# Ledger of designs, part 28: VHH binders against p53848r504to814

Target 1, 311 residues: p53848r504to814
Amino acid sequence: TYIMAIFNATPDSFSDGGEHFADIESQLNDIIKLCKDALYLHESVIIDVGGCSTRPNSIQASEEEEIRRSIPLIKAIRESTELPQDKVILSIDTYRSNVAKEAIKVGVDIINDISGGLFDSNMFAVIAENPEICYILSHTRGDISTMNRLAHYENFALGDSIQQEFVHNTDIQQLDDLKDKTVLIRNVGQEIGERYIKAIDNGVKRWQILIDPGLGFAKTWKQNLQIIRHIPILKNYSFTMNSNNSQVYVNLRNMPVLLGPSRKKFIGHITKDVDAKQRDFATGAVVASCIGFGSDMVRVHDVKNCSKSIK
Key: E = the ipSAE of ESMFold2; O = the ipSAE of OpenDDE; V2 = 0.75 times the mean of E and O plus 0.25 times the DockQ between their complexes.

## First folded at step 12 (VHH; framework vhh_ozoralizumab_d1)

Design j4 (at its last look DockQ between E and O 0.54; V2 from the best seeds 0.00; counts 0 for: pae E 11.1 > 2)
Fold by ESMFold2, look of step 12:
Structure j4 (fold): chain B 311 residues (1-311), chain A 125 residues (1-125)
Amino acid sequence: as target 1 above (311 residues)
Amino acid sequence: EVQLVESGGGLVQPGGSLRLSCAASGFTFSSYDMYWVRQAPGKGLEWVSEIYPSGGSTKYPDSVKGRFTISRDNAKNTLYLQMNSLRPEDTAVYYCVKDLTYLVGKTVYTEFDPRGQGTLVTVSS
């Protein structure tokens, strides 16, 4: 299992005087500490840099501001002599194709796109042009301002377009008594599958793609728990759909899966009014559960405490 | 050189049966998912069946479920499709395929396009 550490390159740390070097130096020192903490417990670490908030209803930084916050930092990380470059994998958390393009120029390895290409129609073209780049295709609905109103999952996501569903290693008919309990993960799989087909049509290769069911994006906290429990279904899911008066078979089997269970509001619902040690333990238990159900990568804020659960 | 050679097609009456074979060579057959697809006259490719490397899991669209059975013999590097209760709408060229990547408007597309000539199945009175 890989650990992806979140690093927010946001204005919380703004210094008057506007000096790039001073701001980057402070952030790089934080990254070096984060990497050292993670590499004490793991063979490698993925650092996920975000220059724009993706929290529901947050105000989005401009593309130019996102670039200014994130690209020089990625460049500094790659140029640092204080990091074991063969053990540090860089990801940028962006839904903007131009930001992704700039990040690729300075040595990023992964484009982590919460929108699955929904927010920027040029994203797939950028990924396809760079076959060495890993792309995280995430599920959401609507946009940053509307997504939390779109968490109702009681119908087939793609309606009349879906003809059949399959769960490999399990006949769907053997799960008939659980069919209503799996509606959420199956609809997430269908919507990811449609985005996946669009990526393939634009030249993205299957081996470039990891999928992320998008914990906290168009989902309630209870739905997040259902998704975590049902990762085995997602990892074995396939279906047929009608597209352009033709049948298409979409197969998600054995695609790597990322989960980000460390979102503050989700953890708050689970942990309630307990002391700090019990909150840390509960967070680790959630991360361990993600791994136990088959997550290939976990995205976390507290690398040190979560790493103990992985070991 | 990856080769997939389909055989066993022919002319049959409605309600009849045929068994298609696919001889595979040039790759480790037992390690791959295998598929049957078909192309009816004037139509695009349609997925017909899938089988796991072990042979333990099979999948079919509703259009053929209960009438067609995919199987494999990993010792002989051979994929089979048993087709029963054939209907005129089953008339198509049938292909076997390893690995699957989808394109809109096509049911089957592989990275190295190892499709053979296919085998024609014609169902008519």
Scores: ipSAE 0.000, ipTM 0.382, lowest interface PAE 11.1, mean pLDDT 77
Fold by OpenDDE, look of step 12:
Structure j4 (fold): chain B 311 residues (1-311), chain A 125 residues (1-125)
Amino acid sequence: as target 1 above (311 residues)
Amino acid sequence: EVQLVESGGGLVQPGGSLRLSCAASGFTFSSYDMYWVRQAPGKGLEWVSEIYPSGGSTKYPDSVKGRFTISRDNAKNTLYLQMNSLRPEDTAVYYCVKDLTYLVGKTVYTEFDPRGQGTLVTVSS
């Protein structure tokens, strides 16, 4: 299991209220500490740098501001002699292709895109042009301002868009019996698959792609819990669909899965913690659950404690 | 080096049966999903069947479901395709494939194009 440490280089981060927003040197020191905490228990650590808040209904920083916040820091991290570079994997949290391009130039390894390519039509081309880069393909609907209203998932009829669906180690009867209970994860799988197809069609390779079902993006708190429990289904999900008068077979089997439950609202809803920073303990429990259900990577704020949960 | 060698093809009448075999080498056969794909004359590659490493799970497109059966013998590093109730539209070169990940229309995408020379199946009266 990989641990992805969240580092928000913004004044209005998801949950820390700009705690990590400072000058490059100060930020780098914080990152060094994060790395030390992670590497105490892990062989490697992923540092995910974000220069723009992507939480639902957040005000989006300009592309220029995002670049200003993130790229110099990424460069500083990659050039730091105080970090074991062979053990530090760099990620940028961005849905903008130009930001991705700039990050790649300074040594990022992963592009973490919450939009699955929906927010920037050039993202897949950028990824395709850089075969050594990994791309996290996340599930969402709508945009930053509309996604929260798009959490309705319905049953679909086979024979139209989707012709067949398959789940490893699940027979047809079991799938039928669970049809209503698995509507969400199957829809998420299908929609991820659609984006996957677009990525592949634009030259992205399968080995570049990790999947994120998008906890907190176009999902209710109950749905987020369902997604976590149904990760085994997602990791074994395949389907056929009609596209452009051709049959498409999409196989998501054994693709790496990332979950980012850290300090999310759905945890607060359960624990009645209004302050995101108070959700770290519960996050640890949820992280353990994520791993138990087969997550290959977890994205967290509290690296120190979550590392313990992982082990 | 990954090697896949298909055999068992031939001429058969409609309604007839054939059993294809694929001998695999150069990789840990028992650890991988295996697939049959086919290419009809003038057409692209079509997914025909899938089997998981343990052999306990199989998948088929509707076009061959109920007629074709994929199986494997991991001890022998061999993949099989039992084809019953054959139809003229089943005429194609059949390939054994490792790591089929994506199929769009006539194009099959794999991590590396691991397939053999194929075996020709002709269904004709």
Scores: ipSAE 0.328, ipTM 0.717, lowest interface PAE 1.6, mean pLDDT 89
ESMFold2 (binder alone), look of step 12: mean pLDDT 80; pTM 0.801

Design j5 (at its last look DockQ between E and O 0.02; V2 from the best seeds 0.00; counts 0 for: pae E 19.3 > 2, placed apart)
Fold by OpenDDE, look of step 12:
Structure j5 (fold): chain B 311 residues (1-311), chain A 125 residues (1-125)
Amino acid sequence: as target 1 above (311 residues)
Amino acid sequence: EVQLVESGGGLVQPGGSLRLSCAASGFTFSSYDMYWVRQAPGKGLEWVSEIYPSGGSTKYPDSVKGRFTISRDNAKNTLYLQMNSLRPEDTAVYYCVKDLTYLTGKTYYTEFDPRGQGTLVTVSS
């Protein structure tokens, strides 16, 4: 299991209150500490740098601001002699292709896109042009301002858009029995699959892609819990669909899955904690659950404690 | 604020042609897939065409494939739909849409994504 440490290089962080917004030197020192905490228990650590808040209904920083906030820091991290570079994987949290390009130039390894390419369709081209880069394809609907209204997931009939669906290592009868209970994760899988196909069609390679079902994006708090429980289904999900007058087989089997439950509202709903910082303990428990259900990577703020939960 | 303004609709006879335009503003037009959707009387929104940011890739449903052509001018922030060999069943309000993301059955539709007021296309003898 990989641990992805969240580092918000923004004055307005939706989870940490902007605690990490400072000059590059100060930020780098904080990142060094995060790395030390993580590497105490892990072989490697992913640092996910974000220069723009992507929470629902958040005001989006300009592209220029995002670049200013994130790119110099990423460069500083990659050039730091105080970090074991071979153990530090760099990620940028961005849905903007130009930001991704700039990040790649300074040594980022992962593009973490909450939009799955929806917010900037040029993203796939950028990823395709850089085959060494990993791309996290996240599930969402709409945009930052509309996604909260798009949490309705309906059942579907086979033979329409989807001709067949499969869950590996699951009995057909069992799948049928669970049909109504798995509507959400199957829809998420299908929509991820659609984005996946678009990525592939644009030259992105399968080995570049990780999947994120998008906890907190176009999902209610109950739905987030359900998604966590159904990760085994997602990790084994495949289906056929009609695309451009041809049948396309989409296979999500054994693709790495990232979950980012850290301090999210759905945890607050359960624990009745309004303050995100008070959700760290419960986050640890949820992280353990995520791993238990087969998550390959977990994105967290509290690296120190979550590392313990992972082990 | 995202604004989409459709134009070019009108009355046309079966077999005729129309060219629709959509003027886009309030977002980086060249960075987004753009879509045409239509809503026939008494029916839901139906996906009509898709074009990628560069304009190099286009997609159509079978219902309009070979007859409709989507294109874009990113320098002008304008989306186009050339409609040839029009049929009565093509009668609908046509909308330019950003971020078509909702699938039901065989069609994509959107209720909340940005779209204009639409332009009416009536195909009738």
Scores: ipSAE 0.008, ipTM 0.352, lowest interface PAE 8.3, mean pLDDT 88
Fold by ESMFold2, look of step 12:
Structure j5 (fold): chain B 311 residues (1-311), chain A 125 residues (1-125)
Amino acid sequence: as target 1 above (311 residues)
Amino acid sequence: EVQLVESGGGLVQPGGSLRLSCAASGFTFSSYDMYWVRQAPGKGLEWVSEIYPSGGSTKYPDSVKGRFTISRDNAKNTLYLQMNSLRPEDTAVYYCVKDLTYLTGKTYYTEFDPRGQGTLVTVSS
């Protein structure tokens, strides 16, 4: 199981009307310490660099600002002589194809796209042009114009497109007792599968893709827990659908799965705390559960404590 | 400012019934999913029901299915939970919850965010 450590290259601000950035040297020192701590516990570490905030009411950084925050840092990490470069895997958390392209130029290994290509139609072309890189295809839904239906998975159907569904080579419709209990994970799987078909049609290779059901994106906290428990279903899910007047078989079996439970608000519902750092301990227990249900990669803020929880 | 005010809790014997109400203000009530969640003494939050904006679709966990009924009156900005065949295990503080949507670029996510004091339901003999 791989540990993906989150590093947010977003500004910290404590002043009214002003913001201040940590410099690249300070950020690099933090990353070196993080990597050394992780490599004491693991054979390798994945660092996921993000230049855009997920905080409520945060203004989204422009493409130019995202590049300015993230690309020099990635370059500095790759140029560092203080890191064992063969053990440090770099990921960039971006939904913008031009940011991904710039990150590839400076040596990133993974494009972590929370939108699964929904926010930038050029993303799949960038991934296809670079067959050596991994792409995390994450599930989310909608935008502001659809917010009142953002987490409505009950009664969700893809209409006539889905012809047959399978779990572990079993037709899931033959498991009638389970179909109502699995509506959420099956809809997530179908929507991931739809984006997967589009990626393949654009030349992305199956071996480039990791899937992420998108904990906390278009999901309630109960839905997040259900997804974690139903990872075995997702990892064994396939279906047949009509696409462009052809019957297409979408098979998610044996695709690596990433889960990112760390510091999401649903952890606070479990632990009844609001402090994101106190959630790091509770996150370790949730991470262990994610691994137990079959996650291949876990995205965390506190790699040291979470790693100890899964050992 | 979003306000959700729960009421209708109380003491009831096992097998009894209660109807909870939630008065909503500060948002367009008819456009949002609404939820009931509960917190038993010494336990975490547990989801107990969901209703679509139109009122036409409802969902329940197995622990309360067939005993609890969520409903809404969009003209009165009010959410309800009818609880029948109550058990001691249903003892909890009950909260109504509006979906919480975060603005982060072009993505959104929803978590429960209780805003009221809740209403206490005690089921004991």
Scores: ipSAE 0.000, ipTM 0.112, lowest interface PAE 19.3, mean pLDDT 74
ESMFold2 (binder alone), look of step 12: mean pLDDT 80; pTM 0.811

Design j6 (at its last look DockQ between E and O 0.32; V2 from the best seeds 0.00; counts 0 for: pae E 13.1 > 2)
Fold by OpenDDE, look of step 12:
Structure j6 (fold): chain B 311 residues (1-311), chain A 125 residues (1-125)
Amino acid sequence: as target 1 above (311 residues)
Amino acid sequence: EVQLVESGGGLVQPGGSLRLSCAASGFTFSSYDMYWVRQAPGKGLEWVSEIYPSGGSTKYPDSVKGRFTISRDNAKNTLYLQMNSLRPEDTAVYYCVKDLTYRTGKTVYTEFDPRGQGTLVTVSS
């Protein structure tokens, strides 16, 4: 299991006590500490740098501001002699293709896109042009302001857009019996698959792609829990669909899955913790569950404690 | 280098049967999903069947379901396709494939060169 450490280089980090909003040197020192904590228990660590908040209903920083916040820091991390560079994987949390381009120039390894390419039509082209880069394809609906209203997932009839669906190690009868209970994860899988096909059509390679079902994005708190429990289904999900007068077979099986439950509202809803910082303990438990259900990577704020949960 | 060598194709009458084989090398065969695809004259590639590493799970499109059976022998690094009740519309070159995303009539996307030379199946009276 890979651990992805969240590092927000935004003023909104003040909501988290402003611990990470400082000059580049201070930020770098914090990252060095994070890496040290992670590498105490792990062989490698992913640092996910974000220059723009992507929380639902958040005010979006300009592209220029996002670049100013994130790119110099990424460069500093990659050039740091105080870090074991061979053990540090760099990620940028961005849905903007130009930000992705700039990050790639300074040595990022992963583009973490919450939109699955929906927010910037040029993202897939950027990824395709850089075959050594990994791309996290996340599930969402709508945009930053509308996604929370789009959490309605309905059952679908086979024969129209979706012709057939398959789940590994699940017989047809079992799938039928669970049909109503698995509507959410199957819809998420299908929509991820649709974005996947768009990525592939734009030249992105399958080996570049990781999937994220998008906890907290166009999902209720109950739905987030359901998604976590149904990760085994997602990891073994395939289907056929009609697209542009052609039939497409999409296989999500064995694709790496990322889950990012860290300090999210659905945890707060359960524990009645209003403050996100108070959700670290419960996050650890949820992270353990994510791994138990087959997550290949977990995205967290509290690297130190979550590392213990992972082990 | 990944190598896949298909065999077993030939001419058969409608209602007849054929068994295709695929010899795999250059990768850990037992660890991967395997596929059969086919390309009819003038048409794009079509997915025909899928089998998972253990061999316990198989998938088929409706077009061949009930007639075709995919199987594998991991000890021999060999993939099989038993084709029964063959129809003229089954006429195609059949390929053994690893890791496939396909679009009929357009493009097949693969991780690497994961198919062999193919074997021709002709169903005709």
Scores: ipSAE 0.049, ipTM 0.559, lowest interface PAE 3.3, mean pLDDT 89
Fold by ESMFold2, look of step 12:
Order: sequence, then structure tokens, then C-alpha cells
Structure j6 (fold): chain B 311 residues (1-311), chain A 125 residues (1-125)
Amino acid sequence: as target 1 above (311 residues)
Amino acid sequence: EVQLVESGGGLVQPGGSLRLSCAASGFTFSSYDMYWVRQAPGKGLEWVSEIYPSGGSTKYPDSVKGRFTISRDNAKNTLYLQMNSLRPEDTAVYYCVKDLTYRTGKTVYTEFDPRGQGTLVTVSS
């Protein structure tokens, strides 16, 4: 299992009278410490750098601001002689294709796109042009200002375009006891699959793609828990759909899966009446559950404590 | 490293039969969908069959339905394609592929990942 450590390169936590270069050196020192903590327990670490908040209802930095915040840092990390470059995998958390393109130029390995290409129609072309780049295709609905109003999964968004569904190579119609209980994860799988086909149609290769059901993005805290419990369903899911008078087969079986359970609204609901020490333990237990249900990568805020939980 | 090695191609007369094999290694074969695809000279890729991991669910396009049979032996990590009633238009290089996403109403795929050189099937008088 891989650990992906979140690093926010936003100025919201910065209050300084120093020069911009001094800020980069401070961020780099934080990254070096983060990497050494993770590499004590793991053979490699993924650092996920974000220059624009993707919290629901957050104010979005301009593309120029996002580049200014994130690209020099990525370049500094890759140029550092204090990091074991063969053990540090760099991800940029962006939904903008031009930011991704600039990050690729300076040596990023992964484009982590919470929109699954929904927010920028040129993203898939950028990924396709760069076959060595891994792309995390995440599930959302709507945009950052509307997504939390779209957490109703009773009806399938793709409706009658879905012709047949399979779980563990078995038609869902033969699994009556699971149909009503898996509506949420099958909705998510179908919507991921639709985005996945668009990526493939634009030249992105299957081996470039890692999928993320998007905990906390257009989901309630109860839905997050259900998704974690049903990761085995997602990892064994395939379906057919109609598109432009053609039937398209979408196979999500054995796709690598990322989950990001920590420090989202979800953890807040679980830990509402416990002190900070108990909250850290509860976060670790949720991460361990994600691994137990089959997540291939977990995205966390607290690498040190969560590393102990994932063994 | 994933390896898929196709074999069993050759020259056959129209109406003849041929069985293709694909030896798989470097992954857990029994966990994956497997496919046969083909590429006729000067043409794009065409899906010709699919088999689920258990071996119990198979699919074919109309162009080969009833003539071709895909099968697998998970104990031997081997995929097969039995081709009967062969026609000149079946002439192609045949490849086995894992985890393919495709369109069933067209002769082309949206994704293809060749791991071997394929095996040439030539159907002519």
C-alpha cells in the first residue's frame, strides 16, 4: 500500500515579512522532514502538492497564482540533493491542465485531479501526451460551489444508458440481495467509468489511471463510510453503456484505488465528542479500514501517525 | 513484467479451423478479463472475443459469433481462441490482451496494450 502525504502550498497558513525565496526553503525543509518520517516505515513516499484549495465553497486561486505557489516548490524538491529522489514520488493536486503541463515540465510524476477531467476539458490531452505520467481520476459532481448539493444517489445519473452491470463477473440481476445495498458505490463506479472512457477516447492509457471515489466530494459522511466498506464492489465492477448508438464496455476491475479519508468532514463527524488524542487514533483506524477493504493508496494529512496504522 | 505470448497462427484454407494459444505470465491470470483482438493488413484493431476470469461468461461481435470460441485454462495460465469456418476476411495478426476497454458496435477499440508480437493467421485459397 502507498502513502500519499498532503502538502498545501497555499498562503492561508503563511504570515511572514520575508522574501518569496525564503518561503520555498521553509517549505522544502518541511517536505524533507515529511519524507524522512515516511521513509522510516516505507520504501517510498508520495507527496501531493496543492496550490489551490478544493474544499467545497472555497475561494479558487487563479491559474497564475496556482502556478506561482506550486511549480517552484515542485522544481525545488526535484532539484534537492537532500532527498533520495528514487524514493520520492511527486503528485500535484490540480484540476487545471495548464498547471499540470507546467508541473510535468519540472518533474512531477502524478497529476491528482479531483474533478476527473470535469473542470478542464484539456486535461486528458495533457495526460495522453505524457505517457509516463500517472493520473488520478476522482469522482465529483458539479463544481466546487455546487458539489455538496449533489449528494443524492437514489437515482442513477446515467439512467437508461446503463445496459448491464457486473460485480465479481456476475450480472447484478443475479445478486438481488446486493442490488439495493450497493446503489451508492455503483453510481460512483458508473460516473467514474464515464469519465474513464472519455480519458481513453482522448488517448490516455489504462496503465496511467488510478481511480478515486472522492470521499467528501458530493458525499455525506455516512456515504463516505459506505464507500469505504464497498471498495471491494468498486474493484470488481464492470458495466456496459450506450453511447452514440454504440455499446461501450467499461471495466474497472483491478484498477488501483486511492482513498483520502483523513481530515475531511467525515472524520469530524466520527470524532465529534472526543479529545484530540482520541481523534488521532480514530483517524488511524479509518485508514486501516481503507487498507483492509482493498485501497491501494491512502491520502493523509498526518504521515507519521497514519504510517503506524497502515503497518 | 506482464508477458503475453501468442501462438498457433498459420496459413489455412477457407472453411478451415485453427486454434490460437496465449501463454500469460507476470500477473495473476485468473483475476483478469482476457480478450482476443485482431489487426487486418492496413486496418485498425478489431475486438473478436472476451472471456471473464471464471471462464463462464464470453462475448463476441457479430462478425465472428458462432464461428469463434474463446476459452481459458487458469491452471496453465493459458488463453485459447478456437476459430472455425474461417474466411479470407479473418486474415489478421491476432493478439491477446488483458483488461481491455472497447466499443462493441464498432471494429475499433478505444484502448489496446500489446505485450507480444501477435500470431499471424492467413486465410487464402
Scores: ipSAE 0.000, ipTM 0.296, lowest interface PAE 13.1, mean pLDDT 78
ESMFold2 (binder alone), look of step 12: mean pLDDT 82; pTM 0.817

## First folded at step 13 (VHH; framework vhh_ozoralizumab_d1)

Design k1 (at its last look DockQ between E and O 0.80; V2 from the best seeds 0.00; counts 0 for: pae E 7.6 > 2, unsure alone 59.8 < 65)
Fold by ESMFold2, look of step 13:
Structure k1 (fold): chain B 311 residues (1-311), chain A 125 residues (1-125)
Amino acid sequence: as target 1 above (311 residues)
Amino acid sequence: EVQLVESGGGLVQPGGSLRLSCAASGFTFRDYDMYWVRQAPGKGLEWVSEIYPKGGSTKYPDSVKGRFTISRDNAKNTLYLQMNSLRPEDTAVYYCVKDLTYLTGSKVYTEFDPRGQGTLVTVSS
């Protein structure tokens, strides 16, 4: 299981403080400390740099500002002689294709796109032209301001297009026995599959793609728990659908899966009225559950405490 | 070099049976999901069966379920499709496919995109 450490290159999400943007040396020092802590316990670490908040209802930085916040930092990380470059994998958290282009030019390895290509129609072309780049295809609905109002899930998200669905780790009889409890994860799988189709049709290769069911994006906290418990279903999900008088078959089996369980709102609901130290323990338990259900990568805020849970 | 060679097709009457074979080479056959895909004249590609690497789990679309049986012999690197109760709508060129990940009416995607020449099955009286 890989650990992806979140690094926010923004000031406070609501503060509009430009001085954090200008302090590359301080940010680099923080990242060096983060990497050394992670590499004490792990063979490698993924650093996920974000220059624009992706929290629901957040105000979005301009593309130019996102570039100013994130690209010089990524360049500084790649040029640092204080980091074991063969053990540090860089990801940029962006839904903008032009930001992705700039990040690729300065040595990023992963484009982490919470929109799965929905917010920028040019994203898949950028990924397809760069076959060495890993792309995280994440599930959400709507946009940053509307997504939390779109958390109602039904049996067939794509309407009458779906012909059949399969869960490979269990037979079809067992899926029918669980159908009321699996509506959410199957619906997420169908919508991820639709975006996967668009990525492949635009030339993105399957080996470039890691999928993320998008905990906290168009999902309630209870739905986050269902997704975590049902990761084995997502990892073994396939379906057929009708498109232009022909069959389309999509198979998500063997796709690597990322989970990001460290959401302040989500953790708050699970822990209810406990202090910060007890929340750290609860966060570690949730991360351990993600790994136990088969997550290939976990995205966390507290690398040190979560690393103890992973090891 | 991945090679998949289909055989066993032919002309058969409605209600008849055929067994297709696929000889595989150039990869560790036992480690991969294997599939049969077909293309009827003038129509798009259609997935018709899947088998897991160890042969313990199989899947079929409703159009062939109960009539077709996929199997594999990992010692011989060979994939099979037993087709019973054949119907005119089963007429197609049948292909075996390694590790199918995506299929549209005109395109089959695997990581290495290997597909043989296929074997023609014609069901008519």
Scores: ipSAE 0.025, ipTM 0.588, lowest interface PAE 7.6, mean pLDDT 78
Fold by OpenDDE, look of step 13:
Structure k1 (fold): chain B 311 residues (1-311), chain A 125 residues (1-125)
Amino acid sequence: as target 1 above (311 residues)
Amino acid sequence: EVQLVESGGGLVQPGGSLRLSCAASGFTFRDYDMYWVRQAPGKGLEWVSEIYPKGGSTKYPDSVKGRFTISRDNAKNTLYLQMNSLRPEDTAVYYCVKDLTYLTGSKVYTEFDPRGQGTLVTVSS
């Protein structure tokens, strides 16, 4: 299991004018510490740098601001002699193709896109042009301002186009027996499948793609828990559909899965912790569950403690 | 180099049976999901069957379910398709496919390129 450390390059981390260097150094020192904590127990660590908040209803920084916040830092990380570069994998949390391009130039390895390509139609082309880059294809609905109202999964995204569904899991013998209980994860699977199709059609290779069911994005707190429990279904999911009098078959079997439950509101709902920072202990438990249900990668804030849960 | 060589096709009467074979080489056969797909004259590609690496688990579209049986011999690196109760609409070139991830009426996406040559099955009175 891989650990992905969240690093937010926020405005308070950057000062206007000549203090940018000092700010970068400070951030780099924090990242060095994160890496040290992770690498104490793990062979490698992923650092996911975000220059723009993607939380539901968050104010979105401009593309220019996102670049200013993230790209110099990524460059500094990649050039740092204080980091074991062979053990540090760099990721950028962005849904913007131009930001992704700039990040790739300075040595990022992963593009973490919460939109699954929905927010920028050029993202898949950028990924396709860079076959060495990994792309995290996340599930969401709507946009940052509307997704919270779109947590209704009574209808499948592909609607009447779906012909057959398959769950290739030894523990689930008959999908029909679980049809009502698994509509959420199957819907998520179909919608991920749709984005997958778009990615592949635009030249992205399957081996570049990790999937993220998008905890906290167009999901209620109960749905997030259900998704975690049904990761084995997602990892073994395939379906057929009719498109223009032709059969389409999509197979998500054995796709690597990322889950990022860290400090999210659904945990707060359970523990009654209003402050996100108080959710670290519970996050550890949820992370352990994610791994137990087959997550290949977990995205976390508290790397030091969560690394213990992963180990 | 990955190679898949299909055989066993031929002319058969409606209601008849055929058994197709696929000889696989150039990869660790036992580790991969294997598939049969077909393309009828003038039509697009269609998924026909799937089998897991360690055997036992198989999947079929409704169009062939109950009539076709996919199997494999990992020791021989061979994939099979037993076709019973054949119908004229089963007439097609049948292809063995490794690790099918995405199929459309016009394209098949796998971990290797090119696909096998296929074997022709003709069901006609």
Scores: ipSAE 0.696, ipTM 0.878, lowest interface PAE 0.7, mean pLDDT 91
ESMFold2 (binder alone), look of step 13: mean pLDDT 77; pTM 0.779

